# VHH binders against Protein AAR2 homolog, part 2

Target 1, 357 residues: Protein AAR2 homolog, of Caenorhabditis elegans (q09305)
Amino acid sequence: MGGALPPEIVDYMYRNGAFLLFLGFPQASEFGIDYKSWKTGEKFMGLKMIPPGVHFVYCSIKSAPRIGFFHNFKAGEILVKKWNTESETFEDEEVPTDQISEKKRQLKNMDSSLAPYPYENYRSWYGLTDFITADTVERIHPILGRITSQAELVSLETEFMENAEKEHKDSHFRNRVDRENPVRTRFTDQHGLPIMKIREGYEIRFQDIPPLTVSQNRVGIEYSDRLYRLLRALGGDWKQLLAEMQIAFVCFLQGQVFEGFEQWKRIIHLMSCCPNSLGSEKELFMSFIRVLFFQLKECPTDFFVDIVSRDNFLTTTLSMLFANVRDSAHAGDDLKKKTAQFKQYLTNQFKWDFNCD

## First folded at step 11 (VHH; from q3 with S53N G54S)

Design r4
Fold by ESMFold2, fold request of step 14:
Structure r4 (fold): chain B 357 residues (1-357), chain A 121 residues (1-121)
Amino acid sequence: as target 1 above (357 residues)
Amino acid sequence: QWQLVESGGGLVQAGGSLRLSCTASGFTFSSYHMGWYRQTAGNEREWVAFISNSGSTYYADSVEGRFTISRDNAKNTVYLQMNSLKPEDTAVYYCAAGDSWFYDESEMDYWGQGTPVTVSS
């Protein structure tokens, strides 16, 4: 399916697809879902026929940075967001359970104001997001904010003062200063500038990559212990690591969020430096190669050349991966074949040389 | 509706040649990589040859030097020229299309019905 859908398939999607009502969003602005964005018209009120599963929805007023969110749509779901012109963001609106049938009837009156999901891109989108689940979205998505390059920043001093005020309001003590152990907090960096951080609750909750454990018997680059600790933090579910890699990539490519690029790079680097895990974690590595392949395939050529490949990160890091798989006594034939095929792709597409002289 | 239709199979004596064709419709042929696979009863399909959308070719060790894969994007057709055939080449040959670079059977999106090839001794 790459073109117009047959009428019987269209009818199926009307019956089973989800809806997004995006109310009050200004015309002549950018609205997008997954791979498609467009300039909104006067009567735009949302989307119809959204296939069940995870999608990334985003918008931009004029030329402002995008703001967006992930949502796992259920069949027939009606998701409502209202644009707030004063805050320049959107808010959730709950649909009461006893009003769902009435809302569906109202959707018929709004049909000409609802754009159909762009199905020509769906197959590629599924391949880019197929590990992401509702639990993944709930774990990673910011609690308070939206996915945006304009992070909500505060100074350490401001946050410290706000926390002190909150503790004072919750306390019945007259004086809380510990004269035996005075608090000494650094509010400025080495250059006298305020130290800044993302306000609590507004960060994208990417999983921390465990630090390298100091070991007396270190031999070469080997991060399998870090990988195992990360997998344990994910409840032993290696699919959630790949789901995070997929979210990070979408945050970067479609959400234009540099923090997604950094997490994407951290995961690739970790996975490329685990030679002792290539046998025991076969399915993870097989799936990692596939996930990375589709991510690189979907990068626009100019974006990839100008931003992703300039610093030699991918060539250097993937050279380590390819050497580790080639030299592994534990990697199975199927992993070696899949990595060789991926290497062929990169050589053919980008003319990269992964064989060291 | 997509379709892959193989042709050119048949009976041939050892040492002979056959040319298989696979004609595609219902998808953007020039965007897809094409492959040939073969299967005997009771076995999983095995990969034979692969041609990328840009014309790069790769072969299984068992057929390299004897088989040649090619494509004609104007005709939406992929070919497998099979020379120096051996009885071991007897199988049902399948054409497949995928948009990944991986030869795994699971990575192919579209499959033909198959065309039988029998190589007699």
Scores: ipSAE 0.180, ipTM 0.679, lowest interface PAE 5.4, mean pLDDT 83
Fold by ESMFold2, fold request of step 14:
Structure r4 (fold): chain B 357 residues (1-357), chain A 121 residues (1-121)
Amino acid sequence: as target 1 above (357 residues)
Amino acid sequence: QWQLVESGGGLVQAGGSLRLSCTASGFTFSSYHMGWYRQTAGNEREWVAFISNSGSTYYADSVEGRFTISRDNAKNTVYLQMNSLKPEDTAVYYCAAGDSWFYDESEMDYWGQGTPVTVSS
């Protein structure tokens, strides 16, 4: 029986919090939200008192990889997911907007089967997700499927054959073989293995980091042009870049998806190599340091030591950031102070050495 | 007050069988789900088996097919029949009872004192 919330907060959230019905999910299986997961019992049918905002919900049957999704809950919202035992995944059940109040009243008989949201972790969760909006989720979340390391894969050959058969079916009278320009698609890699890709609609839709362009500048590492092109792709909204960094981290940490770790690293490296942007993009860089600080603070110790800190990626990359800020003629004093404090924190907490040349 | 009392532990050769019992008093046994956990020296407890108040059973992968959990609500007793025992099954076995949405160790309300089981090679 962990610590309890004050009764007035419990009453407010009971009346105003969101609901998740998670119906038909097998017992003795993993179910989780945000930082906390449990092994489900017979009584469990979902959650109540979910604070409005973005949350990550996930589950695992037996020892299978997690399946998860992001959702931006509205106050009083009722989200319904039904488990399909044959496909081993959940399906949406839509609740029409004009029926939400009626559905909430029908939930009274289910109250004892709905567990409350675990508020002891909410402050930490907010710090990891505070840039994520409903629009961020809609843009990045897979159109089909769910966030999982077992995303649907298809070989290039299988996809090619399916497309050819679909074209034949849909345009039976027009299909013919072009003997003068045959299709020469390579279906195997350099080792003879089938080339595999995620089936369309099932990928996490991370923003691509723009490639380097031809540069007439021959001094130092400078990725500010890549940063500005990325920001333009995001509608000029630097907060969406940090939202993507936060989604990538949650996909990695809670969703156990390696693609999230790779995107997280790409964003950190880009941000660490933009000395010409430190003046004009002060708010972005100040917020970036705060986001990264919370992410590193929340990593479980064994996970951090074994995966996040290997290859010295963070020490090497952040050494470039710290040197760029220290040496910048355009970075403001508040950014220099914040980065120095962050550097000192990392040195004290993790015993990292940023002064090794 | 409430009580959970385990019995039936002991020494057995690999390949042998042992039956653990856990008798409850001081609470409405039929309203609680029951579980068996085990702990080896220096490690955290791990779950072994659960049985719901309606009789549905679930097992850890390491024991499924070898162990059987059952309950007798008339006797307020839960059992763990352990067959085909391996040296890796050596541990102190605990019974537990809970009334939560979840079966996790932290969600259990009542615990027994444990009964040691040793499986020799």
Scores: ipSAE 0.480, ipTM 0.785, lowest interface PAE 1.8, mean pLDDT 83

## First folded at step 12 (VHH; from r4 with Y32N H33Y)

Design s2
Fold by OpenDDE, look of step 12:
Structure s2 (fold): chain B 357 residues (1-357), chain A 121 residues (1-121)
Amino acid sequence: as target 1 above (357 residues)
Amino acid sequence: QWQLVESGGGLVQAGGSLRLSCTASGFTFSSNYMGWYRQTAGNEREWVAFISNSGSTYYADSVEGRFTISRDNAKNTVYLQMNSLKPEDTAVYYCAAGDSWFYDESEMDYWGQGTPVTVSS
């Protein structure tokens, strides 16, 4: 779908595009940016000609979990990461401003070791992330760590102990509950297992959207109040909600992060249950349908099958959306039309039944 | 119905400046890439400049340093400031919009009717 970079733009993008140096990354490992990943060669040192904007970089070595990060690349930027083989992660390497010119010269010598940004996939990437801004990334990206398919979990007990140690520097509370001495777990679930959570600072900072009860086909659920609360939390910028939806989807699709999928579902569910907002938030809903359409359209077939197979969530939730829009006195004709078209597309493409009896 | 309306074209002397405007209606302007193309008689249309929804700008080598593309989302308008104009810049300039970044003009969703720019020697 996306053509290679036109020859006439290649020189421009070489000069004005960003660079990602990923030093020390092992060969024959998965490296990806945005919509494309590949196996690294022996001489792989990073990427060149990255268009300015938000990108998602990810990698995986051997059978290790996929790790990645979002970054808003600036024109001409040189971002340097260093792979740490011991920790199996990447570290930031700062390039002082006064060294940028020299670094650029060095890049010329490294050109054969730099892979070009895959522009054939740029259209797809842009379509999937067009609402995502630098602010969105700053808001949602983990403060510490990275986007990881395997969450960095810590037991509540461990966290409690660590915090206690920080508060009581002087107290020899050596009771390091180590994995080997599971003895006194104060925080256990009903099954006696330690309660685990994502370590502070490592969580993706999605907006808190309480789970909505999937009531069987109940046309009439109204969650507009929750939507407005969410929008207020986002500073009244509905575009940031869609941006979050897109980030969540990317985290799931490229990052293989389950939490991304969960947040994605929460957003869709909420949006599908707000019939009273269909008029007042027309632009949001119009764009929401577009975003969702594009997400579903651009998903690999196999990935989509996985999504659908895991949960009848989409069919049920979208049925609610379609019914709500159809029956809404607040929804404009344009939204009704767009929604109807979307419904028809999904019916034709996937043979889904959206009839809410 | 969507519409792109170009304005600001005309005759200008070499070395002069001209500012083109393109006003959009009937679609979500802020979510679209906006671009300028130009075409001369008998030649293929060529891209001139793009601006993303986030404000990132891209220029053809032939106009780099001389032309500036900008946008005002509040006015649904994209601009092309053309400085240091050359006779070679003589063309019909077209405004275009698309949902995604693409270089192929065939993939642009919306097109203006064009505004002529003539640069005299």
Scores: ipSAE 0.006, ipTM 0.243, lowest interface PAE 12.6, mean pLDDT 85
Fold by ESMFold2, look of step 13:
Structure s2 (fold): chain B 357 residues (1-357), chain A 121 residues (1-121)
Amino acid sequence: as target 1 above (357 residues)
Amino acid sequence: QWQLVESGGGLVQAGGSLRLSCTASGFTFSSNYMGWYRQTAGNEREWVAFISNSGSTYYADSVEGRFTISRDNAKNTVYLQMNSLKPEDTAVYYCAAGDSWFYDESEMDYWGQGTPVTVSS
């Protein structure tokens, strides 16, 4: 019951694979892991044989936006989620370490209700997530709630009123408007719609990209100082920058969350504008090209055309990257060769024109 | 060796009704969930309805309230009662069966050959 998986791989993953119990989830609803999703049947109670490492699990009820989470599975781990029909979300349930053996015994009785992890997608998934670690997940995952495009939102006016009520409870609070010069505080955008933000604790905790340094005399586009400040904020670990790029892309691709798309674009733009770093950060840029190539290669065609390439962001931004690498006195021959190959791939596959720059 | 045979298709006028049936042989009917799919020329098949082993029913939004799926395990037959038919219901209707954790088209073990339904304006 695993399709085309070799018997020795199935046996290894049965011994070492993790379990996800997804209890009480309605039939005929969407459930997915990594690249693959399905419409659930009556038999379904979860997954077995999940390879250790980071995975993204998600679901959707009745055409609702997906909700999901990242989890770093340990070998043999049993993760339990229980669906709550009233709140239309899942709730976590810890399995104490000393109860794991008992829980595995109980799993034998429900083995036929546990679908195997879809291994045909695993190598592609690894390539999409290979920089992500458990610590990356812990840092970025929302404190409250789940990864979803249906994020908890509040208006600036509502947040102001809630804060005013809190202050009234704990201290004397006086109306903050200037009564001698009454000027309405603006809580609307340029179109008259309420300004909205994500409720505290529900945001995906992406790292901020440092702003341009105001005191620098800018000559052209050069963001290497921003890159170095960002790397320092990440503990000096350039792999964490690429891990964030990978999480951002997965949040967008599988979680359908535009915050992920925006962070993904910010990272690509930053990396494309660092000509002075191309020599000193060779491994980062080589790895960046590989990560981006794989993301674009693995993107479903309809998703790519409809969403990722709509605004010419990639053609404009990558033309800067390609020109910077081509013209660099600092970039090594291997980076120049890899970017030229990548440019050729994009030109052939997507008919993109990089000649404007 | 196994077989699913649809019947009951034909031409009807908008607002009319048809009852499709699908009779199974060569596998254990009662152990399988059953579904109906439909397909127009040049397009992929789309889901219409499911009925589980226990009799729970599920419908695509476009047919809910108008179509009813049912099963008779003694006759190895699943039915699709189609009421208030519209021209957009015109398609070839396929019966399918499976016993997987999932209802997706790729998870179905058995397929019929299809029965055409045409709804005229």
Scores: ipSAE 0.504, ipTM 0.792, lowest interface PAE 1.6, mean pLDDT 83

## First folded at step 13 (VHH; from r4 with D109G)

Design t7
Fold by ESMFold2, fold request of step 14:
Structure t7 (fold): chain B 357 residues (1-357), chain A 121 residues (1-121)
Amino acid sequence: as target 1 above (357 residues)
Amino acid sequence: QWQLVESGGGLVQAGGSLRLSCTASGFTFSSYHMGWYRQTAGNEREWVAFISNSGSTYYADSVEGRFTISRDNAKNTVYLQMNSLKPEDTAVYYCAAGDSWFYDESEMGYWGQGTPVTVSS
C-alpha cells in the first residue's frame, strides 16, 4: 500500500505529517489549503498528512469572501480550530502536551473524516513560499482577526473616541478633559464622508516602504537608500524582504486580498529602481528574479490576464529593472545573464515588449 | 531511467556543415527545454543554443546566424544544424534538458555523453 507516484514521500508525510482539525465548519462550504480547495462534505473534520512548514489555510461560507491564516506546522503537530457560527470565524483550541499521543490515536479512528494534504502540489507550494519562516508569519499576520477581503473597518472618529476612553480609564483619581476638541476635517474626507481604516490589530502588517526624503534629488530613478533603510528595519535580513513578497502574493492569489497585490507591486517597483545596489546586494537580486519568475510561472492564466497584466505595471517596471541591470557597472555577469533570460521568458510567455520607450 | 544520446559528430573541413542529433528517452520530451553546449580541452563547458518546449530559439553570439537548433517532439529528438564551421567550433558537443527557462549549465537537469566535432583548417 502506499502513495501513487513517489511512495517514499507519501510514507514520510503519513508518518511525519501534521493534522488540522477544523471542527464545526458548515457542510457545503469552501475549505482550502495552499493550491487546493473543496466543498465540504457531511463528515469533513479537517486535514491529515500536512508537510511541515508554512501553509495558507482558508475557508468561505455561503459564497462569502474568504477568510484565512498562515501557519507554520511542526512535524506531527495537531492544530485545532473550532468554527463559531455566530461570529462566522474560527477560534484556536489548545491540545495539552500530555494528551498529544492519545489525540493522535483518536485521529486514526477519525481517518475517514480527514482529507489528505494534496501532495501533488507541494513542490510548487514550497517554491512559492520557501523564504517564509515562522518569524515572518508572526511579524506580518494580523494580531486579531484573519486574512480577508472583508476587513474590519472603523471610522477615524470612532478610533479616536475609543483611544480617548482608554486614556480616561487609565487615569488615577483625576478628571482629565483638557484635550483639544477634534477638528472635524481630521475625521472626514473632502466630500464629508467618514474616513475609514482597518481596525487596529486586524491589518496585515506589511512593512512600510520608506519614502524618498524631501531634500534628496538625484539624476534618474535611484532608490538604493530606501532599500537599505528597509533592510535595516528587517534586521539586515534580505530574505525577510523576499518572504514578505511571497506572503503578499499568496494573500492576493489565494486570500483574494487586494492589499497583498499592492504590497507585491511596491516591492517589485522598489527592487527595479536600485541600480547602485546591484553589486553589493547580488544575492538579494538573484533571488528576487527567481522569486518573481516562480510567481509569474505559477500564476493561473485567467487570473493573470484578468487582473495582473491590465495596468502595464509589470512591463513598465520590469523594463526599468532590465535596463538598470544591463547598463550597470556594478552588476556581475551572472545577474546580467539571469535577467536577460528572465526577460526572454516574459517575452515568450506573455508577448510583452520591453523595448518600449 | 532517462537517457540523452548525441550523434552526428565527426571531422569536417572549415566552411563545411554538420548536423548533430540528440534522442531522448525516459521523460516527457515535449515538456522539456533543450540545449546544446560545447567544451574544448582545458576550458569550461559553454552554452551554444537553446530551444524552449514551445519552439522558441536562442543562440550564443559566437554561433548566431551559423547554427540552427530545432526539435521534433514526435521523435523525441533535438537537432543542431551547424553551417559555416570554423576551427574554433572544435569541441565536444553535449545536449541537455531542463524544465527551467534558464539555460545556464547549472539549470539543466539531464545531460548526454557528448559527441566530438573537429573542424580542420
Scores: ipSAE 0.156, ipTM 0.657, lowest interface PAE 5.7, mean pLDDT 83
Fold by ESMFold2, look of step 13:
Structure t7 (fold): chain B 357 residues (1-357), chain A 121 residues (1-121)
Amino acid sequence: as target 1 above (357 residues)
Amino acid sequence: QWQLVESGGGLVQAGGSLRLSCTASGFTFSSYHMGWYRQTAGNEREWVAFISNSGSTYYADSVEGRFTISRDNAKNTVYLQMNSLKPEDTAVYYCAAGDSWFYDESEMGYWGQGTPVTVSS
């Protein structure tokens, strides 16, 4: 009841906000954007007054896994998704530029069926996503499908047969089965079960973390070379590393995708083990601390304890970060102070013990 | 000025039946979706069933097949027929009404005072 915006802000968002039409989605199902989700009612057909920028939209029917997508909304944009009951996902519906005026007229008739974006959550959402850009979304989002824990799996045998049929369609003659290399033995594991993989184009396209060099592994923990190689893979843009950390966290927290959790952990571990980079990469590390602070602050306590901290990953890994910054000859006073404050906050808030360094 | 008044609760043996009713006044009943919720001591209220203003019905998994929600717009009344009752159905049952895009408890605008239901042994 107290979450209403001031009238002048409501008028501004009504004129300048984006629209999402979410057509044909079942009643009594979960629909959400950013931090907020609801059980859909009969009159729900989408959202209005969406602030321009990156948002995460998701849904779930009954007890099915969530499916979702990131989208960078432009001011006044009209995004249309239509639910497909057979495939249990949504399909894009393009709005040609010459039909925008007609679609805006249709929106006026639909206004009572469009729920407003929950603006009270927006400031916090911005803090979790402020490094994410449209370019980030395009690079990482699956080419096909949506962000979901529901794996789009295919057996190696099925994928081979589909590719062979496609090549036969393009070729004048058929491929013959090679009797020296039977197709079926290629496609099974040691127990005779089909080998399964994610269907091409459905994977979330997280950046690979470069592996340790063998010579580095014979001496103490120092991953600065891995960090530099990763930054080169990102075109030298350290902000894109933090954007990926933010997407990975949202994929895990809101999208319920375990691969997001693994990538999030890999990035934190890498950043925590780069003592030689703490001087030259000051802006990256200062921003990393801020990003991680917001993520831990916004994580529900039950979810965090039961899922995120099960193996003591954060306490062990952040102990290394805190010790490396404290002891660095390269880190400036501002990074040391910020890191010490962050350590104290975590100790007080979560009762964590960082004595194992 | 608005009211939702539940009735029909009481004590019943396991396996028995009860019919709850909820009569509305002070708002346009036919334009609202209606729901039943229940609450045991020390716990949050939980959803039981919804019926849309057009008559579509939805049930929590724990009651589907045993409970039936219905509405009579001429009498401004929603009903919950509860069959094959179990001891875990013991709770205070609340009627609620909403006109939002969403059925969530926080989106319900009107609530009854509740009617207790006890299912013994």
Scores: ipSAE 0.501, ipTM 0.796, lowest interface PAE 1.6, mean pLDDT 84
Fold by OpenDDE, look of step 13:
Structure t7 (fold): chain B 357 residues (1-357), chain A 121 residues (1-121)
Amino acid sequence: as target 1 above (357 residues)
Amino acid sequence: QWQLVESGGGLVQAGGSLRLSCTASGFTFSSYHMGWYRQTAGNEREWVAFISNSGSTYYADSVEGRFTISRDNAKNTVYLQMNSLKPEDTAVYYCAAGDSWFYDESEMGYWGQGTPVTVSS
């Protein structure tokens, strides 16, 4: 285990680190936390010495979709999950406060079955998630369910009918509509197909990016107004925007959730088209470049290839960013320098051309 | 000193069978899960099968139904019965032992030197 903590630190983390019990988890299945995943053996019952803070735990049984969750671990916290074989998911097992001491005792007895947190990857994880707070997790995490690569979809028609039934509980109105095969096509797309969405409560609650407003006098692409509206929606805290960018990236990278990738792209695109905000939101943009640089640097090569293969949005979008920063009268010298360095890094590393023809 | 010694490799025709053996020494065999891996020249080592200390067995999809892993704790030996062999099964087969929480290759503590298996078409 290459990242062996010094003994004194190990002792400290054993006493102050958090625990994750994963009871009944199948053998020979994928289990992961943050940047590291394993195939579970017979001995595995959870993790110990988890550093306090936000972590992402995920698992996959055989060919099943990956499921996971974000959690803000507290020092000394014991989080207990129980695998449900029937539902093929994990459930929370509450530990009453009065049983915590007993549970801690049990953990000592279970020590040989608990794997240590992989600290060799902690620095990378920290770098990828340093803006994510407990509040961010609470805001974005699905109310119901988990972070999953396969979301539960429902038709708008079905949802509408279900809601109607709830409202009319007192009325003998048994809507005989086959929910599995609704005859009513009130909500169809341009092709006549039912409009599908993630069932309420199961969606990752990313912040919606405000739509474009029609400004007749705008020369070029300028989304500063959208950015400001977004920031306002996030309570005026620009760090939450970057936190969301980081969560989105983790959802995509580790969660294998496509919606994470989409949100990640939306944010990057928005940030790349705000030349008038480069001065007023200097700290945001400086940090944005850092976050993006780290994401691209720490991304596995194979994964990066996948990102590029799926969409050439990065080269196009970042070209806009670089041009906007370069040509902006609002951008400070420090931002211009940082952006130029970032551009040069990407050019050298990936041989990308950012010249907007 | 710990040691894993594989045997039973050789040349076999497609559709044929081989039985590999791996004998362990220098550690408490019964406390370890045992695994078979295989590697071809120029490729990464791939997992073939595992058997837990309690006797639970697991197989890669590519060998499921054709290969059987078993162990004899009294003899400190793990076996791999390979039936219905295919040319794509040609590789050097390695025995490994692990006592960690995970079955990952990187978590295996002990490795044999390997035994070559060649399946001719």
Scores: ipSAE 0.700, ipTM 0.861, lowest interface PAE 0.5, mean pLDDT 89

